# Miniprotein binders against Enhancer of translation termination 1 (ETT1), part 30

Target 1, 377 residues: Enhancer of translation termination 1 (ETT1), of Yarrowia lipolytica (q6c872)
Amino acid sequence: MAKRPLGLNKANKSKKKKLDSAEKAEKAVAKEISPENDESAEPAPALTLDADEEDDMGQLESLYKNWTSSERDSPRILHGVVHECDSLLQKAKGEGLPARFHEIYAASLLDLAEFADKKKPVKKKKVKSDDVAPETSDMFVDAALERVETGLEQYPEDAGLLFVKSRALKQDIDEKMSAVSKEERKETAKKMISQLNKILEVFKLAQKHASTVTPAQLDVVEELIELSGALESVVKQSDISETTLVACEKFYNEILASEKDENTVKKAHRGVGTCKMIVADSLLDLLDDDDEDNDDTVELAKKNLKAAIEHFQKSETDEDGEFMVTLAETMIQYGNLFETESDDQKKWYGEAVKRLRQAQRLGVGKYDEMILELEDD
Short names: E, the ipSAE of ESMFold2; O, the ipSAE of OpenDDE; V2, 0.75 times the mean of E and O plus 0.25 times the DockQ between their complexes.

## First folded at step 13 (miniprotein)

Design z11 (from z1 with S67D A70L; at its last look DockQ between E and O 0.75; V2 from the best seeds 0.69)
Fold by ESMFold2, look of step 13:
Order: sequence, then structure tokens, then C-alpha cells
Structure z11 (fold): chain B 377 residues (1-377), chain A 120 residues (1-120)
Amino acid sequence: as target 1 above (377 residues)
Amino acid sequence: SKERIRELMKKLLKLLERIEQLAEKIEELAKEGDPETVRELHMAIHELEYALILLAFAILRLKRHGDPELVEELEQLIERLEDLIQKLEELLEKGDPETVRELEQEILELMREIWELREK
């Protein structure tokens, strides 16, 4: 009987969700390159010299950096990167290109998948007959996997290629889940859940060869955590999600033990905190009974939430209003587990209000109503 | 044995407190201790916490099933966790990285055994 407990909002930091396909894949074309458009271009008189690879790669690196540093809300820069990759590939006919070339090419194809249409059912009587479907997101993911494997044939231990492979494999799960019918969804999800730890092992292999990991590269691990929760919701088998959470938390702690880059360390702290928060949620979800057993389990959940808050605080910055909201929501969830109007509940609601006000000052959201509820006397 | 199941969760909380005390001592050792040994001790602590969390979920699911066979197996796994915690407590001041790594392998085996229990 809580007098004023506030609910936990779990819809923080949600990316735009991919559409699920309830039907099987329809006709698709694996087309990776646009045809040459203008035949009037004069051929360059210079011979193709592989020794000039560093100058060509310098231009490619600069263009790709423009993409990675941008808001990534349009595929325009990516089209430029892919066109440059196609040019370099044709100039060298695929031989003698460095691992970094294959990495950029595969990563760019993979990023293009996020702008492409999902494979859609085609009904012959409602669409043009025998028309080849436009390039779809699953085709870009397949192309990225082919490119990364081509690179790994020559550079089997290249960390950059292995990082892209882990990203592509994770995205491949999304594409397969989108393409299956409603009747096949549960069985397909069970199969995909078994792949999650294998993808994490590819990522770990990449990290082993790199000796370091960037904050952006860690996005794959965060995405695996999110994907495990989504797949669990489909199959209603929570024990699978827990295995993935433990494996991801273990990996984040390995990063914390070895990594020195301040931004990578902060992201790993956010990763551990997220895992601990989900563990607490999962423990609380198992408390549908009202008996004495709840006290011990609630205490374990409280310990996990407290640890999550401590990790989040180590990754907190003055400039990230979205994360301030995430931390505040976790503090509210922790506060909700204390007795109504207790000193501990008031303390943690106060800490949450502090972050919500900071987020509002940064222009992130409006929390006036929630703040009033948290400050309720 | 609902009484035995309740005692198991209470025992896990006591074991967690011991793990937390170990973590605190390792943080103090980090100020003056051998960096490689301290790193392995931190990893062992985390692995004990993971095994504990997996056991907690196993207990909660066992409570819903009520299978007496699983209660005895779960009791044995929790006692194994307690033994591993005690080994780490004994290694805290005098362990070397290789000895701690051997303990980490035992903890990994415990986690595999917990997973096998879940399959039953």
C-alpha cells in the first residue's frame, strides 16, 4: 500500500524501432552498386599505382570521418563514401587493399541499411509484375557481411573488421526477425537468442586484437542487451535474457579493468549500470506472489539498483541531459522500493529531482509535473 | 520444502554481504597492492556476484515449480559458492595472479553447473 510511489518509466533512450515483418521474405535483389552514369568522362592518363594507396585512403578516411562526426540523419555522406569505395575497388580490382578499406566499406553498407526500406510483401496483382524490388535493408546487411568476410580472408585477425562483423551479425538478427511470419516468430526468436553470446564472442575477439575499444564500438554490446530483452518478450523465456545480461556485464567489467580511455570507461560504467538495473527489474518481475519471500528478493533488487546508480554516477557529465533523465528514473525506481515517506525515499526522490531540473536547463524534456509529485509533502 | 527455499535466498543475501566486504578490502589493497593481483581479485569478485545472481533466479523459479530434486541440487550449488567465497577470502592478502585465475576457473564451472540445473 504505497501512498505516493512513482512508476518507473522504461521507455528512455528508445531508438526508432525497426518494423517487424509478419510475412516471409519476398522477391529481393542483392544489388550493391549504381551503374556508371556518364560515359563522356575522360579516362585518367595516370597508371594505377598501388603505392599511392595511402593518398587514396586519406581521402576515404576524411569522407568517412565526416559521416561519423555528423548527425547521421541523412544517407548523403554515406553515398559518397560508398562511391569512393567502389572507385578504389575497381581501380585495384580488389587486390592489395588494406583492411581499413574493407572495414569502411562494410560499415558504410551496414549504415545504409538503416535508411533502406524493409523487405515488404509483394502482391503481384497490386504492384508492377516482375519488377525487381528496390534495395532493402536486409540486402545491405548481407552485402556488409560479404564485404567483411572478404576482408577477413586476407586479414583474419583485424580488429576493425571483427568489430564491423559483430555489428552486422547483430543487425542480421533484426532483419531476420522483421522478415518472419507471426507463426514463426517465437521459434525464430529462440534461435536468435542462442546467437547473442556468439556475437559477443566475435566482439571480444576484436577487442583482444585491438587492445582497446572506442565508445562508439561499445554500442554493439548495448544493442545486444536491448535485443535480448526484445527477443525475450517474444518467447516469454526470461532465463535466456539473464544469461546474456551476465555475459554483457562481465564484458563491461573486463573493459573497466583494462581500458584507460576516459570516454570508453564512462560508457562501460553505463553498461554495467544498465545490466544491474535490468537484473533488478527481472527480479522484481518474478514477485507476483504476496508472501514473505518478497522481502529478501526486494533487498537483492535494491542492492542491484544502488550499484547501478553508483556506476551511472561515475559516467555522469554536465552536458548529457538525456543521461541525467536515465539516472533520475533509476533513482526514482530505487526510491519506490523504500517505505512511503521514509527518509531514504525522500532522499532519492530529491536526487532524481536534481537531475531532472538539470536536464530541463539543458533543454531536455519537461518534468514539472513529475517534480511536483516527487516533492510532495 | 518452502522453508528450505526461503533459507536459500536469505543465505544468498548473507553471501552477497561477504562479497561486498571482500570488494571493499580489495579496493583498499588497490592503493598499495600488486596491480595484476588486484585486477584478478576484482574479476573474481565480479564472477562470484554473477554466480550469485544466477542462483537467485534459480531459487525464484524453483519456488514456482516446487521440485524437491532441484532443491537439493540448488543447496549444493549454493554451498559450492560459499566455498569459493571462502577461498577468495583466504587469497585476499597472500594470493598471486595464477592462484586467483585458478579460482576464477572454478567459479566459471559453478556457473555452468547452475545453467545445467536450469535445463532440468
Scores: ipSAE 0.704, ipTM 0.902, lowest interface PAE 1.0, mean pLDDT 78
Fold by OpenDDE base, look of step 13:
Structure z11 (fold): chain B 377 residues (1-377), chain A 120 residues (1-120)
Amino acid sequence: as target 1 above (377 residues)
Amino acid sequence: SKERIRELMKKLLKLLERIEQLAEKIEELAKEGDPETVRELHMAIHELEYALILLAFAILRLKRHGDPELVEELEQLIERLEDLIQKLEELLEKGDPETVRELEQEILELMREIWELREK
């Protein structure tokens, strides 16, 4: 009995076998069920199917909450969530499931993809016929996309489903970029850039229907920024990151305008700061060393780095040593755009050194050499 | 051509200074203004900044690739950005959220046109 892969319920395309038209079997058993007219159609008690369905969804939510609240180091809990999703799907016969069911199931499939073996670039090795292709991460991402699409067919304006779709589309790009040959990598990256715009459209639609943005939804935007930079690095065309960055920064600014949760606001400030930093870096990468007319571009990069620092300072926490390093690096980069030994340069290097020393006290790294370099200038 | 490109970047920096001054005025308005209008004005400021950054990259790309035909298209797009900034300046005193959202759509249209200029 081939163990069907968990969650990879291949939609049995019920090939409508043309049932051949044949046999006429006549038997007209005419049993005269007597027409007794008894009118008292007491309204059939509304079958409280709702109580068992609410309990089933409540159990699924509890299992998923146990996963999301765990260290997420083992797929064991996650396999329990997916198994419950498969059980509910069978019980419901695939119909009448809430949007949240499809969301949890798709999200759980995406989380399972992280524990799965990545699809190796198909070297033309003769796949022997009998080797059950191992479950690869791409198969879980494909199953998550199919599940989200099934949910969105029923609930096209569900923000949770739309956010999971955006995550699934992002992860599908990662899978495609991991599976591609070195020779096709640049061409594939160019194609994936056009998909970033689709992810952003899905994300904007999700946001439009969302009452509140969760930290997990912000993580997807962060991952989109990172993916944009990674694809740009492969393509070596700065042109592409900008629309993604602009749309991500817009999203973060919309959060900053609407959200009151301190952690969400801090994450949104980090997001804006990161976008501004990447814009500054991209401007500086466009400098031509042979061009005397770089001053205006440097000034534009300075303005973006300053804005990045201001947003990062609003998101700074005394316990996040890794972020203190990021802020210090941004301050160093801003300092580097001032005249050597200027009061402004010394100020920004001094602010960076404070953060590097704090990060070092938190055990994030060793910056003694970098601190010395910034203090000796 | 190099001088004309330099003038474009200088014009963008002046427009950025105008946007920054508008941002400061919106922060002042946020103390006493309608919260919905202030929110939309803040979004419009960010969209103007984004359009400006897209134009800056288009200018820098033009500088590298040296297609002089695109200089006139960039000049027109910068003039449109200036007009949108001027419209936002007028909306700060008397704008309603709906009129500001209409301006945001015009900014987003400008951003699309700047993007399409990259595919040429």
Scores: ipSAE 0.633, ipTM 0.879, lowest interface PAE 0.9, mean pLDDT 80
ESMFold2 (binder alone), look of step 13: mean pLDDT 83; pTM 0.845

Design z5 (from z1 with L13M; at its last look DockQ between E and O 0.71; V2 from the best seeds 0.69)
Fold by ESMFold2, look of step 13:
Structure z5 (fold): chain B 377 residues (1-377), chain A 120 residues (1-120)
Amino acid sequence: as target 1 above (377 residues)
Amino acid sequence: SKERIRELMKKLMKLLERIEQLAEKIEELAKEGDPETVRELHMAIHELEYALILLAFAILRLKRHGSPEAVEELEQLIERLEDLIQKLEELLEKGDPETVRELEQEILELMREIWELREK
């Protein structure tokens, strides 16, 4: 009996190699390998101090605002922020400081981790203490967690501290996963999966005490989705990842039901779309036997990909080339599920090509070979 | 056993069609309905979709690693989903937000039961 020519099977084999850019393990390794951006001497940014010299917290706020409003591609301002935080601790002689102090200090330590060297699996243990400056990314994350917990002892309901805590807890999982050997990865990943719900609950508690949720604050939820997929890939299990996906999608839909800020709503649409795309990808990964009962599963995956594209289109902008690539990849995945050279496949490949070309014009990636493949029918 | 599992997936796809029809009807109600009630109906639809997705994964894992004993439990959970879909269909006319919230709790309980079956 002759097997049917299916666009899915033929295109999936070829496109899977190029479309596995959503592969969670590859993304996690890229984060681990990224060096600090300090090879080019960056000009010291001009520090604008709007605060009165008698107001130490005002000076700290101004310095931190200079960091948050900058391009954030060099740690020089952050070193100044941490130095000022150290000075304020000395002046306070260990007495209470406001919640905002602890928030800035912890956030700055966490931001410094981006510029620090990664811990190596074969390295000796590093000495840590309050009087020893962190030098590796995991040490900065640990210091940020200690600072945020110190602040929460005095201000247990402070939204700013709770938002930073959720960021720090998520980053702590990344650091622990990057530091273990291949033999330890599965056991460690199982432990980290059990912590994912706790991070989302901390974020929800922060939201409860905040007036609004910003698009930048929602980054943690998107990162939880990516992290759950990466951990699933390591342990080759899907039950915890599916639970996390449902919890995150539910949270995004709650935001869509109540939030009015246009940028937050767009971010939530991207969140729902991402969840639906991952569901579709996970369903398709379970198609091992090339069986006729797979038609219903493929149809369910198609419906989820269609819904993901619809949500992504509600959040699409002409400014974001990286998102154009994400949307194009989703359209290619959807197109792969149609008959080879069908009108539907050509339509969706065409929509993807349009976005890949625009992303390339914005300086995001090089897609000439992929575009030729998608247009050569 | 594989034939029963195939029929479960077919039944889920039929239930998905009913959920999609509900979503269309809720979209029409949004034009003139009570905002709180419409919001709860939308959330109930999403929760039915979540439960359906969890059941689809449970079916697919049963094909690979499951026991025949789990098939009967899975069949009962799918019947629970169908009952909850029917309850929501009936609530479109009534539109009481507190009654919809009660249904949402039943759907959350179904999802918990699916998760417990997955652990077996």
Scores: ipSAE 0.724, ipTM 0.919, lowest interface PAE 0.9, mean pLDDT 79
Fold by OpenDDE base, look of step 13:
Structure z5 (fold): chain B 377 residues (1-377), chain A 120 residues (1-120)
Amino acid sequence: as target 1 above (377 residues)
Amino acid sequence: SKERIRELMKKLMKLLERIEQLAEKIEELAKEGDPETVRELHMAIHELEYALILLAFAILRLKRHGSPEAVEELEQLIERLEDLIQKLEELLEKGDPETVRELEQEILELMREIWELREK
């Protein structure tokens, strides 16, 4: 008995049974037992979710919380979550499950995809018929998408499901880009750019129905920015990221307008800063060295880098040495747009050097050579 | 012509200065204004900035590969941005949150049209 893969139980059963068994009309004699019409229409008790169903969901939430609070270094806890999801799904016969069930299950499948073997580009090797194809990461992402769509059919405005859908759609792009041949990579990347817009639409819908944004939801937006840049690098079209960046920056600004949680606000400032930095870099990449009319473009890049620095400074922490490096690099880029040896250039290089020295003290890297260059200018 | 594209970029930079001046006025209004109206006005400013950035990229792309027709379409989009900035300037004095959200929707439609100009 081949153990079916956990979570990959395709609902393949329903379609096949329409086949032909036309036959036998056996007339089994319906005995007449005439039970009396006692009309006492006691109102059917409201189906209180049985105390067992609340306990089952409470157990699932506890298991999922144990996963999310772990180092996430081993899929062991996660397999426990998925197994509980499969158990609940069977017990409920696939009906009456809350939105949160579908969310946890889909999210857990996405997390399992990270531990799974990536699908290798299918070289036309004769797969022998009998090799059970190993569970690949794409299969978990597909199962997560199916699960979240099943949830959204019942709960179309559930923010948690919509956020998981956005994550699943992002991860599906990563899977498609990993599985594609070198020859088709550019053409696939072009197609994936059009999917980024769909992810952003799903994300905007999620946000509209969300009362609060979690740090984990912000991580999905960060990953969308990174994916946009990665796709742009493959396509070699500097302007691909614009709509994604704009929509991500909009989202972060909406968070900044609504959120009061200090960590969420800091992450949102980092997000806006990152978008503005990428806009500045993309503008500078569009400069033509033979064009005398670059001044307005450089000024626009300066304005974006300045705004990036201002957002980054609002999110700066004394313990985050990696972010201090990012801020220092942005300050260097901004300094580079001023006249050589100008007071403005020296100021921004000096602010970068402070952060590089702090990052170095935190053990994030060695910047002694870069510090010397920035101090000698 | 290269000169017509230069004029578009200069017009866009002037529109950016107007957006920046509006942002400063909204920050002043945030001290005494209706918090909901101020929030929507801040969102509308950011959306105008985004539309402006998309137009800047469109100008830079047209500088490399532009047709005369694409330059005319871009001129119209910049005029629409100017009209939207002017509407927001008027809303700073008399706007309610719903009217500002209607303007945000017009800005989003402009951003969509700027993006579609890229696919042509």
Scores: ipSAE 0.652, ipTM 0.884, lowest interface PAE 0.8, mean pLDDT 80
ESMFold2 (binder alone), look of step 13: mean pLDDT 83; pTM 0.851

Design z6 (from z1 with K63Y; at its last look DockQ between E and O 0.76; V2 from the best seeds 0.65)
Fold by ESMFold2, look of step 13:
Structure z6 (fold): chain B 377 residues (1-377), chain A 120 residues (1-120)
Amino acid sequence: as target 1 above (377 residues)
Amino acid sequence: SKERIRELMKKLLKLLERIEQLAEKIEELAKEGDPETVRELHMAIHELEYALILLAFAILRLYRHGSPEAVEELEQLIERLEDLIQKLEELLEKGDPETVRELEQEILELMREIWELREK
């Protein structure tokens, strides 16, 4: 997993951030040296009892909170977080660091990947190059995986590290898919599909040790569902996505049974609804056009779409126009399974139109033509 | 072979109707019942639904590549699903959370067996 990440990260970051790094290191060294210049601070036992590591972690936590609380549209704060992490590694001199240190470091490397250039697909033939390559997104993901594994060697059940690991493993799939040639895409996608349930298992292990899950942490599960669909569209011959879909729905229902946070519960309802909607689509895609008696399969799909709509309605808000579109599309799918011009079809098309109009008022998309089609059979 | 597969899908839909009836009874029980027992009954219902969905996909894929041996294995798994539904119907009257959790483990084992059949 972590091929050549740390060396490349350190070299590239040092090259790009020498001025910021020098200023940050100078401030950190001055703070750390001040207690050591005191005669009472010179003995090793006094330094061992000092809150020096706690103060350093406090500074790192504060800097990381600045990042997580920001709009996250610039890597400036992240560069500062990583520079502080590099400084703390050097200061540790082979001593252990807490699990939270490794978590922040790995998470920051993952977030930096979003600002880095993508690795270009290699040419089939060698190309002569003596260029110093910039840091690429796959290198940051590899570095994050290496950092999280280093932390897990000492803290194998730390929830924070396991959450970051699940996020990093999912991003690793994205990087591998973006780096392969068109000729390798299908084979690579098949391999990545087989890894999706393993990533969910890492996430579940993290949740077990955390005892709770935030809406932001659930993003990984949503991304696994979306990635499953994207990979299946490339392969078109895999059964594996169905078990991933069921496993994700099961997980969301476990969340619904145990969690109290309103936003986490709403996101879990959206997760269940999404899974049921995809199940219905998949069932309908498997219909044999030559089989005149497929009413039972269509009825199963209708039951899943109805259940999806019910879950979506439990999580609907007046502020989320993107979700209104998702719900409307599901209602249209459900309506399509009724007899043309039936009262049921018109009812569900009407419910969809209501949500499409509201989404438009919130500035989410343009649906005038679709609305006209739904109201004018 | 295709006619038998249609019969299996029809049987599966009938089992879903039984699961839906159980879910309705559990919702009524939730107003007065032991919270832990109700929670486990809800999870068992969801797990039965998951097993049913996996069986539905297995049946539909046999329309393209079915063998008599695969159909017989699917029939056995569907019968086991029906037995687990019946066990849950009986537990609704008794209301023992530990026994429901044991049933949940049987359902999870069924799902693993469906997975193994589907992958082969």
Scores: ipSAE 0.696, ipTM 0.896, lowest interface PAE 1.1, mean pLDDT 78
Fold by OpenDDE base, look of step 13:
Structure z6 (fold): chain B 377 residues (1-377), chain A 120 residues (1-120)
Amino acid sequence: as target 1 above (377 residues)
Amino acid sequence: SKERIRELMKKLLKLLERIEQLAEKIEELAKEGDPETVRELHMAIHELEYALILLAFAILRLYRHGSPEAVEELEQLIERLEDLIQKLEELLEKGDPETVRELEQEILELMREIWELREK
């Protein structure tokens, strides 16, 4: 008995074979069972089907919370979540499930994709017909997309589903980029950049219907920025996916305008800062070294780096040594745009050195050479 | 000409300074203004900044590969950005959230047109 992959149950549209069996109208004998009048049967309390459904969803939420609160090092808990989703789906006959069910199920499938083997680029080897294609990460992402779309058909304005859809679409890009040949990689990357805009539309819709943004939803936006940069590196266009970056920055600024949670606000400041930094980098990469009159572009890059630093300083924590390095690097880059040995350059190098020394104290990297270089200037 | 492109970038920096001054005025308005109007005004400022950045990249692309026709199209887009900034300046005194959202849509349309210029 081939174990069907958990969660990958393609709804086999059981073709109802019209069994044509014409056979006979046998006379169902109308047994006149006499209506004995016994009055007193207290109506059995209507077992409110609602209570068992609420308990079943409460169990699913508990299992999913156990996953999200774990080290996420093993898919074991996650397989439990997906199994419970499959059980609930069977109990409900696929109908009447809340938006949150579809969200948890789709999110759990996306998390399972991370533990799955990536689809190898199909070398034209004759796959023998009988090998059950191994469960590949793309299959879980496809199943997550199908699940979230099923949820959105019922709950088109559900923010949780829309956020999971955005994550699933992002992960689908990663899968497509992993599976593509070297020859098609550049052309696929160009197509995927156009899909980033669709993800951002889904995010904007999600945000419009969201009362609050979770840290996990912000992590997906961060991953979109990273993916944008990765795709651009493949395309080798000097041009950022400006639309993606701008829309991510807009998303973070909308969070900053609405959110009051300190951690969410810090993450959103980091996000805006990252967008501003990337803008500055790309403006600087567009400079022509042979053009003496790039001062206006440099000034625009300076303004973006300054804004990046200001946002990063609002997100700075005493324990995040890796982020202190990122902030130091941004301060160095900003310092590099001032005149050599200027008071402004020395100030920003001095602020970078403070953060590099703090990162070293936290056990993040070794910057002794870089610190010396920045102090000797 | 390279000179015409430099003039465009210089114009963008002046527009950015106007946007920055508007942002400061909105922060002042945030103390006494309608919170919804102030929120939408802040969003409109960010959208203007985004449109400006898109124009900056478009200018730099045109510096490398530009046609004279594309420079004229950029000049028109920059003039349109200037008009949108002027509209926002007027809305700071008398704007309602709906009128500001209409301006945000005009800014988003400008951003789309700037992006379409890249594909030409």
Scores: ipSAE 0.520, ipTM 0.829, lowest interface PAE 1.1, mean pLDDT 79
ESMFold2 (binder alone), look of step 13: mean pLDDT 83; pTM 0.846

